VHH binders against Uncharacterized protein C29G2.6. Designs and how they scored, part 11

Target 1, 179 residues: Uncharacterized protein C29G2.6, of Caenorhabditis elegans (o16887)
Amino acid sequence: NKQCRDLLQCSIQKKCVNLPVLSKLVDGKNISAEMYDDIDKYTDYGCIFTTGCQDECNDCPLCLTSKLQIVDILSGEKSSAECPTLMDCALKCVAESNQDIFQINKCLRQDCAFHCFDGSCPKCSGFITRVFNQMCAAGNFRQKIKGYSGPCYEMFHEIVRAKFADRFEKNGKTRGHSG
Key: E = the ipSAE of ESMFold2; O = the ipSAE of OpenDDE; V2 = 0.75 times the mean of E and O plus 0.25 times the DockQ between their complexes.

## First folded at step 1 (VHH)

Design X45 (framework vhh_7xy4_2)
Fold by ESMFold2-Fast, scan of step 1:
Structure X45 (fold): chain B 179 residues (1-179), chain A 119 residues (1-119)
Amino acid sequence: as target 1 above (179 residues)
Amino acid sequence: QLQLVESGGGLVQPGGSLRLSCAASGFTFSDYYMAWVRQPHGKGLEYIATISGSGGSTYYSDSVKGRFTISRDNAKNTLYLQMNSLKPEDTAMYYCAREFYGRSDFDYKGQGTQVTVSS
């Protein structure tokens, strides 16, 4: 509770969310499926989870729970219901990472993200792109480092593709046959 | 006014040890993942290690795993790198860097501290 108050204060001070959208989130009563894209557009998840309010979020059980709900919002409950394997994987990452956002995100990236690219959860690819763009888009120090190339999303996409090349190849064959 | 000020570099013999420090100011230190990166003379930046804002997670490059330890003291706004079993190939300018997410791009780095490993 106090930690969650600290998170709210941090989110306002760091401007992680747009005030009109924050008002809707605080009120809670009029958030509809049609607002999911607007909430995403006006919410900086990288700011909340890492660059702005990382430890306030980690210390707030509501924030940790809300990460899963935000995934549902960005993907849509219908999409999430149609992607139970991705959701099970994400829950496992949260449970196994001692509420450390770095461990959670690394686990999601390395062990779960391929479900967004193997054809099982198409809407999830948009979520991954948006979250990583938000996390990687801010900041003035953007240098190529040994082992890195291009923007964070391209780096992440190539890592996922390389790690799960067999999955992508099989997906391509299946869709090619049906298309 | 964001500042990262590295110290602790110097000349050391192969097999020796050094501890680098980075004093952070101008931002809420505990909110950010922090990293150490290095640049040998005339070469590009090389990733060394990262630590989460809470200090609960650390990650190392294969070249330093088992030899270097990253740590932080959030009460003192200070990042550390303990370097053991130093080799000539560890000779480089070492930078303290603020990063968003593990092995991703950095948004700021300090002025650096020189580490030279030679007889």
Scores: ipSAE 0.000, ipTM 0.130, lowest interface PAE 14.0, mean pLDDT 64

Design X48 (framework vhh_7xy4_2)
Fold by ESMFold2-Fast, scan of step 1:
Structure X48 (fold): chain B 179 residues (1-179), chain A 120 residues (1-120)
Amino acid sequence: as target 1 above (179 residues)
Amino acid sequence: QLQLVESGGGLVQPGGSLRLSCAASGFTFSSYAMAWVRQPHGKGLEYIATISSGGGSTYYSDSVKGRFTISRDNAKNTLYLQMNSLKPEDTAMYYCARGIFSDYRPFDYKGQGTQVTVSS
């Protein structure tokens, strides 16, 4: 569609893709699933989704659908039999930390960030980790957290804090009895 | 076997309303973003509405913003499109589509479609 062509043009103009390298990788070959890892390596999804081409991505259904799937995984709105959500991990930290806020924060920092992306979940490893890191680097999550400094950890803390408050208000007493 | 079955289309006068439904089976519906796509006779596909797997995020094309509402019921494995203030330009075959994360394709496993005709 025109909107996805506009996204492609934006991605090239903003240097979100390393076109010279990608053109050599696919030159004279049919694109196979195995080649997507190489293609993804030379694509800056943070640039495409946020800093460079956010409007063009939102107008292109391919890009928006991909972006929403990643956001759903990170925010806990997406459930998968193969890949636990960030929220599933956060709830486990709450349950296992005897409702001690300090221990909950420690669990979130050590166990939840990238847990789904470590290669134990094939659909979550590699690509999602790369995109998450690129989105963090894009500057949408600029604040730093002591002990685990970086935009990525601030983003995880903001998401979990917002949803932790909701879940704690709803299930706090029950979790207290199970702890 | 994966299936998407659209329903709810029909003939309606300009300014009227229709509600489309898509019944999904053969996959974990709540794990996928979903979309409504339309194709007027002899023209290309247009993605008109997209909804995240949990329903918290939606997208609409400029041609339908303010008139159409996409929603989903994950307990019933059903996707909906509420169409208000219909125009002759909305006449098309409407398809339910599963958003695909791999391969960078916008949709997978689209259904048979349901025809919407807006005329006076």
Scores: ipSAE 0.000, ipTM 0.146, lowest interface PAE 14.5, mean pLDDT 66

Design X6 (framework vhh_7xy4_2)
Fold by ESMFold2-Fast, scan of step 1:
Structure X6 (fold): chain B 179 residues (1-179), chain A 119 residues (1-119)
Amino acid sequence: as target 1 above (179 residues)
Amino acid sequence: QLQLVESGGGLVQPGGSLRLSCAASGFTFSDYYMAWVRQPHGKGLEYIATISGSGGSTYYSDSVKGRFTISRDNAKNTLYLQMNSLKPEDTAMYYCAKEGYLWSTFDYKGQGTQVTVSS
């Protein structure tokens, strides 16, 4: 999509990407949307975040969101006392991802985000609110929920609720349990 | 002052229906997820249903799915729970809850309304 094409081009130019067919992709051609999925296997997001393409990353909502999530988790020493389950999960993601920032972020979203919603982390709101604000500012939500007409923060809540619907239905949102 | 006031509970026979209401005030109702939870006598709180601020998304516990319908009227700042095919196991105090930024917790609940399903 348009907002992240400049980031991808910068990543190739600054050699933050090690793609096997790189020479064919950067020879004056636009990179197709399907190549974004494969690029994740060959991209050094640390290079993008700090030394190569910081400005282009800040203009790409996915990149900016990933950067902010990682910074929040890593800087959250005070959050460790309040959210031990979330922090243990985050540290596991760091240890198991061979220092690949994209894989850390993916692990955090897929494996650890639920700990913001299981009652073990009352301070998760700060982390989630920053992620949400960046995604809202970038205008990337409207098409993801059909018929949505409410405030931007509700859209994020609906995405999260849908992603964890089975767990909310079975475990509930209260101290008691339904089975 | 934030307030939630539940009503509509009562005594009903098995197989009957009830409609619960929750009148909200003191906050921008349409901006928040709302939920119904219940507490049977001597037991913990049980999640029943949640609805997004716009009403576009709804979620139900397995025990009530297909029997209960959560809805809202943002113009009236009112949350509803339509309960059909009631069973003795549905006997509980029912509470209206407002959800904050922590989607797994409730930062406020009302006084409750008693539902008793008995012949």
Scores: ipSAE 0.000, ipTM 0.111, lowest interface PAE 13.8, mean pLDDT 64

Design X9 (framework vhh_7xy4_2)
Fold by ESMFold2-Fast, scan of step 1:
Structure X9 (fold): chain B 179 residues (1-179), chain A 120 residues (1-120)
Amino acid sequence: as target 1 above (179 residues)
Amino acid sequence: QLQLVESGGGLVQPGGSLRLSCAASGFTFSSYAMAWVRQPHGKGLEYIATISSGGGSTYYSDSVKGRFTISRDNAKNTLYLQMNSLKPEDTAMYYCARESDFWSGYFDYKGQGTQVTVSS
């Protein structure tokens, strides 16, 4: 809509999106599942939501709603009740990331995801899945690609697994490790 | 029926100023974000500036930031570009462009252009 065009312009001016590549990719074409990965590679959502285009996002109802839903999930009462240790970790990520949703997401994966596997949050999968669902729904192009949800969820799961493995290898805290 | 007609180009010395105008017709001008783009002879199109449909937001390429000002008059269906501190590298054909939907294309229409030459 009209309000969200200012967000698009900001995203280009602040280089939150690679305009030359995106213009070539979408020029005269319908967005297909094959183009989805390329669009994501050239889009910095943290820049759009916070560091580059915070005001324009707040003035665009779709962007503001997506941003607020992610914040509500991270700070919501239900998440706190179900997974208190994970919630404390998540709130620290929010507090320390200067409202940069990309940095929040990175912090959650690097510093908090292991709480899903240390017994402190048996229902962690539900919380993490909800966060991933919101991230995957944030872009207008995802809604335009009807029925396309697989790669986004798989990608986020692979990132979590990789960060979890990296964290434990770095800290030497893996079950069954013997000298 | 849709038309964008640019004017105001010309020859100017380095450090000079020019004001470009774009007269729009055949569509609801106030409903579209508008842009200025340029093309040096024998080269590709370069984005210069964009203005939102209501005029509340403006955006500039790094090459012109602080020197050029984009503005619009929705009552007159006219887009403007004030160009100050012109440099030889600003020499190009300047086009008024209408922004399209992101998912279908970036700019769906541009005018015939107006030539700007910055030369000593």
Scores: ipSAE 0.000, ipTM 0.093, lowest interface PAE 17.7, mean pLDDT 64

## First folded at step 5 (VHH; framework vhh_7b2m_4)

Design Ba (from B11 with K58Y; at its last look DockQ between E and O 0.52; V2 from the best seeds 0.00; counts 0 for: pae O 9.5 > 2)
Fold by ESMFold2, look of step 5:
Structure Ba (fold): chain B 179 residues (1-179), chain A 119 residues (1-119)
Amino acid sequence: as target 1 above (179 residues)
Amino acid sequence: EVQLVESGGGLVQAGGSLRLSCAASGFTFSSYAVGWYRQAPGKQRVVVASISSGGSTYYSNSVKGRFTISRDNAKNTVYLQMNSLKPEDTAVYYCARGYSSSWYEFDYWGQGTQVTVSS
């Protein structure tokens, strides 16, 4: 709705998404796991949640939910039962990483990010997909990525499938079109 | 080519202060996280502080409350204000650049500047 639209516009206007770099990285490229990693590396969620777009995030329920989950993760708490697979994985990362933010983030990316897209946390996948849709439109990714001609949200699903193909095959859980 | 040039190091007595500066070039400074590593003699290089493109900061526990990272996007410069210095802070300090988030490890760093804290 309007509140989440304002957040997504803010993410581009405040440069929480490094669109100039991402536009170059995807230009002339096929969809790949590396493309997922580049999008993740060049999206500053701290800017979206607090320093750039705090008011807009607080007004967008999907953003606020994601922000509060990150607060729980970093504090080592679990204040709700929502998205239990993702949250349990994330809390283990915090417990095992000696409160080192770089190691926590590395563990989250390697072990837990899949659970945002395996159907077990629709709010996580929904939020990240909306952020992608905004950068895809603003950066003209549909005109730049080779081998794909469809809407931005389907492009993101293809990128996620490329990144997590082995995990989806082995675990049987998928984001899918129904997911 | 990414270039990061540190300055402001030197010898200082315990309890004193220094301010490190880092001039950045070869990339769109305002779009990247930047920060500082340090490497003490005989030890591995470790992160000290980082600041995201949007101003979100991270500090290692050993410096939290004593050091302050800041950035000036108009001057393409990142600063580390170091207060209440201790002999354990003696190290070569490296200016560094990461991606956009302050949560990622850095992927480029400069030549370093020596900070020596005497008893």
Scores: ipSAE 0.271, ipTM 0.647, lowest interface PAE 3.9, mean pLDDT 86
Fold by OpenDDE, look of step 5:
Structure Ba (fold): chain B 179 residues (1-179), chain A 119 residues (1-119)
Amino acid sequence: as target 1 above (179 residues)
Amino acid sequence: EVQLVESGGGLVQAGGSLRLSCAASGFTFSSYAVGWYRQAPGKQRVVVASISSGGSTYYSNSVKGRFTISRDNAKNTVYLQMNSLKPEDTAVYYCARGYSSSWYEFDYWGQGTQVTVSS
């Protein structure tokens, strides 16, 4: 919807997504797991959810849901029935990180992020895919990535598959379709 | 080569103020988050504050309401205004470049500047 588009545009304008760096990093490169890591590293979700685009996020249902989930994670409480696998993983991250926010965030992005894309949490995968689509369009990723022809959402699917190839094979799951 | 050079540290009485500066070079300053760490004797280095390329700020709980981080992209400089200083704030303060746009992750540090708060 319009509100979510506004949010994503805000995230770019407010530099919650570091497009200058990302555009350089993807230029001339093939799709890879490293590309996923780069995208993750140069995306500030805190900025998206709060200080950069607070109002826009609150008006976007997908963003609001994601924000609330993060709040639940940080509080150590599982209050929502949505995306239970992701939430369980997140709670484990909190439990094992000795309240180190750096370790918690790393765990969420590196270990729990898979559950956004394994079909168990369509809202997460949808939201993240949309964020990427905005990046892709604004940064002209389609023209920069080597050997790729296709839409941005498909590009993201391939990037996610590259990053979590071992997890998909092990669990016998496929990436959920993003809306 | 990425370089960060801190200044502005010193000795101050409890309740006093200091302003730290960090001059950055060797990279596109405006494209990166920057922040401040501190390390007290016998303790681990911890994040104090950060500011993203987009201007989003983060503060540790211990300094919220007392410290303010800001940046001047034209000068390639990040600042830390420290008010209402406490003895517990005594530490070596390090400027850092963000490895990401995240509030928490950094990859380069300066040499550090000593801040001592006396009771």
Scores: ipSAE 0.007, ipTM 0.299, lowest interface PAE 9.5, mean pLDDT 84
ESMFold2 (binder alone), look of step 5: mean pLDDT 84; pTM 0.847

Design Bb (from B11 with S30D S31D K58Y; at its last look DockQ between E and O 0.56; V2 from the best seeds 0.00; counts 0 for: pae E 10.5 > 2)
Fold by OpenDDE, look of step 5:
Structure Bb (fold): chain B 179 residues (1-179), chain A 119 residues (1-119)
Amino acid sequence: as target 1 above (179 residues)
Amino acid sequence: EVQLVESGGGLVQAGGSLRLSCAASGFTFDDYAVGWYRQAPGKQRVVVASISSGGSTYYSNSVKGRFTISRDNAKNTVYLQMNSLKPEDTAVYYCARGYSSSWYEFDYWGQGTQVTVSS
């Protein structure tokens, strides 16, 4: 757990998360799908996994797992039985993208991202939630978000629910929590 | 209006060097990542290198060890030092803005600058 805290700290220090911009964007705003998009835009997972915090990521089990999954996705091969729904979606993105990384990215973020939060991939949701918690704490989101009272992890739950409201309703699933 | 203007391209012999520059305007440069892409004739545009607002860098495998991306926030400029150039590096090189150094998500592109490496 310490290793994962170190990772998240590194992510902030190395600006894998653009916290100054995010702090401004959330200030005075209500929880919304747009807030999710902003968080996503200013979170550099490539930096987290490799160029910024590679060592810290390798030492954090949740990060390492997520990193390896991404590698599998990009290679077009399913090598892990973990998060099969997410992986299947991702592989489909790769197959249909004609190796266009931008198209793959859009597909992953728009079509597959939901499966990180629908309970089918606890490791993904756990990792992302932890990243957000660090952002929230470091950026004082609790003081900035309009009309919100509660812990950071609940804040993230609401943000995710706002972003994927239609998908949650349609599939009848709720976000799984992993500590 | 967001603008990116590339310069520094040209004709060079194999083994030679070029330095590309990209001047940015119309946005807070320090808040964004910037990157270089290239597109060869008949091929897709691909990422060459990127640099985050915090200075984290990414390089494609084909250019690792030969190319260096850097930025000068005071000048709102990003650079690409290209050494040991090869014919396969021939392409139009584009500067791009991104929210992070993620090479998967960039917006606003320059007009591009032609780089030609002769054998």
Scores: ipSAE 0.099, ipTM 0.544, lowest interface PAE 2.8, mean pLDDT 86
Fold by ESMFold2, look of step 5:
Structure Bb (fold): chain B 179 residues (1-179), chain A 119 residues (1-119)
Amino acid sequence: as target 1 above (179 residues)
Amino acid sequence: EVQLVESGGGLVQAGGSLRLSCAASGFTFDDYAVGWYRQAPGKQRVVVASISSGGSTYYSNSVKGRFTISRDNAKNTVYLQMNSLKPEDTAVYYCARGYSSSWYEFDYWGQGTQVTVSS
């Protein structure tokens, strides 16, 4: 999809992904939960959805649908049946955070992000993986990260596995497993 | 050593304006987000506005349309232009450094500058 390629290129060009900082943080490091946290901290999805790449996002169906779901979450509504486990978690975060946007965002990242990767929301994992693939290629992560040999999308799956190992273990199976 | 120094606070009449500045040093300013927070007497510190390294902005509903955050990367400075000030805006205003996309995780804070809006 050409429109989604334009979005991913825009995310780097507009610094929605802080590649200079991320490249330093991953350089010479093994895959770890900290690496997931660094990638999350230095990826500005608000920039991708609105302030930096709004036109490109609106032209990319995957980005636009993700953006509209965020609007529903922040409004306290559930207008789509897609990704019910993620949406239920997100709406709980909104309800329990007294409309404090900082607590909502913290709750989404800590409690709900796993549901992007547990097999219950392929669209979420697909979008986030595409964003990672773009930063991985543009930042040469395959040459910088130690202990890994393979394509960027598999690298991201291993980073996710490292972050959510306890959650995958409690579910009795590893989700997102590759190999 | 990371340092953030606020200035521009003071006493102002309701309906007036102030411009706050936050001068940053000791880090690569362009790579980080900066936020403005305020703390009214007896209240918790709450977000007012933030600006990412890429220039995206956030405003709390209580200040949207009245306050404008901006950054000057050449001067390592973030500004908060505060217009149409209300007595409810009376607080100590703090600037804080965050990660480039993490407008809710801040690791260094200034000492604050007092803003007092008289009715």
Scores: ipSAE 0.005, ipTM 0.360, lowest interface PAE 10.5, mean pLDDT 82
ESMFold2 (binder alone), look of step 5: mean pLDDT 83; pTM 0.832

Design Bc (from B11 with K58Y S102W W103Y; at its last look DockQ between E and O 0.66; V2 from the best seeds 0.00; counts 0 for: pae O 7.1 > 2, grease 24.23 > 24.2)
Fold by OpenDDE, look of step 5:
Structure Bc (fold): chain B 179 residues (1-179), chain A 119 residues (1-119)
Amino acid sequence: as target 1 above (179 residues)
Amino acid sequence: EVQLVESGGGLVQAGGSLRLSCAASGFTFSSYAVGWYRQAPGKQRVVVASISSGGSTYYSNSVKGRFTISRDNAKNTVYLQMNSLKPEDTAVYYCARGYSSWYYEFDYWGQGTQVTVSS
């Protein structure tokens, strides 16, 4: 999908992804949960969805879907039947955070993010995987990550599995979707 | 060492304006998000505004339309233009280095500058 490629390029060009920092952080390191956290911290989805790459995002179906989901989350309303588990988790975050956007974001990233990758939300996992693939390629992660020789999408799968290892085991879910 | 130094605070009447500056050093300024926090007496520190390395901005609801955050990478400086100030804006304002404007997470803060808005 050309539109989605354009989005990813925009994301890098507009520095929605802090690639210089990420490239340094992954250099010489093994795949780990910390690597997931670093990727998450240095990816500005607000930039991707709005002020940085709004038009490109709107033209990319996966991005548009993700954006709309986030809008729904922040509004506290379920407007779509897509990714119900993720949405339910997100709504709980909103309800428990007393409208504190910082707390909401922490809750989403720490507690709900797993549902993006547990197979229940292919569009979410697909979009995030594609974003990572672009990072991986642009930052040359394949040459920097220690002990890894596979493709970028497999790299991300391993990173996700490392981050959510306990939850995957508990739920018996191992499916990742590259979208 | 990462350093953030705020300036521009002071006493102003309601409806007035102030411009805060934050000079950054000890890191690649252009690669990081930066933002402003504020803490009023007896209250928690809260995010006021942030700007990503790519220029994406966030504003708290209480300051939208009145405050503008900007950055000058050549000067390693972030600014907060505060217009139409209200007594409720009275607080110590802190500059911060962050990971992104989206997640509102920051890891370094300045010493803060006092802003007082009188009725």
Scores: ipSAE 0.016, ipTM 0.390, lowest interface PAE 7.1, mean pLDDT 84
Fold by ESMFold2, look of step 5:
Structure Bc (fold): chain B 179 residues (1-179), chain A 119 residues (1-119)
Amino acid sequence: as target 1 above (179 residues)
Amino acid sequence: EVQLVESGGGLVQAGGSLRLSCAASGFTFSSYAVGWYRQAPGKQRVVVASISSGGSTYYSNSVKGRFTISRDNAKNTVYLQMNSLKPEDTAVYYCARGYSSWYYEFDYWGQGTQVTVSS
């Protein structure tokens, strides 16, 4: 919708997404786990939620909801039953990190990020996919990334699958036959 | 080619103030997040503050409210203003280049500058 479109445009304009560096890093590259890591590292969600695009985030329901869940995580509270697997993981990260924002971020990205994409939290995966779609369009990723042709949202799904292949494989083993 | 050179460290009394500077070269400074780590004797190096290319700032709880990170893109310089210093702030402080202001990893670090806070 228009309100979330304004947020996504703001994320590029305010450099919450470091598009010049990302565009160079993906140019001529195949989809890989490293590509996910680069996108993740060069997307500043704090800038999107608060310091760069606060008004636009407050007007976009997906962004505002995500911001409020982060507030719950940082305060140690759980005011919503949404995304319980992700939230339980995130609250453990806060408890184990002595309230240090940098250690919390490390724990969230290493231990919990998969739960955004494992089907248990559609609003997390939906929001992050929209952020990717904006950088993909603005940076012409469809013309730069090799070995892929198709829409930006499917490209992102393949990037996520490349990053979390082991985690998806373990879930497959617990729900199906091993290869 | 990437160079980060810290300066401004020294000895200061508890309650005092100190300003660290970091001169950057060999990369497009305005396009990167930059930050400060510190390493106290016998401890691991920890992030204390960072600032994104767009100016977004993050602080560890131990320094929030006392330290201020800032950048001057025209001078390719990042600063750490340290107020209300405590003996536990004694450490080698490293300037670093990174990916985002909230991120916990950096790819290049300087040689460090010693800050000693006496009681």
Scores: ipSAE 0.094, ipTM 0.549, lowest interface PAE 6.3, mean pLDDT 84
ESMFold2 (binder alone), look of step 5: mean pLDDT 84; pTM 0.851

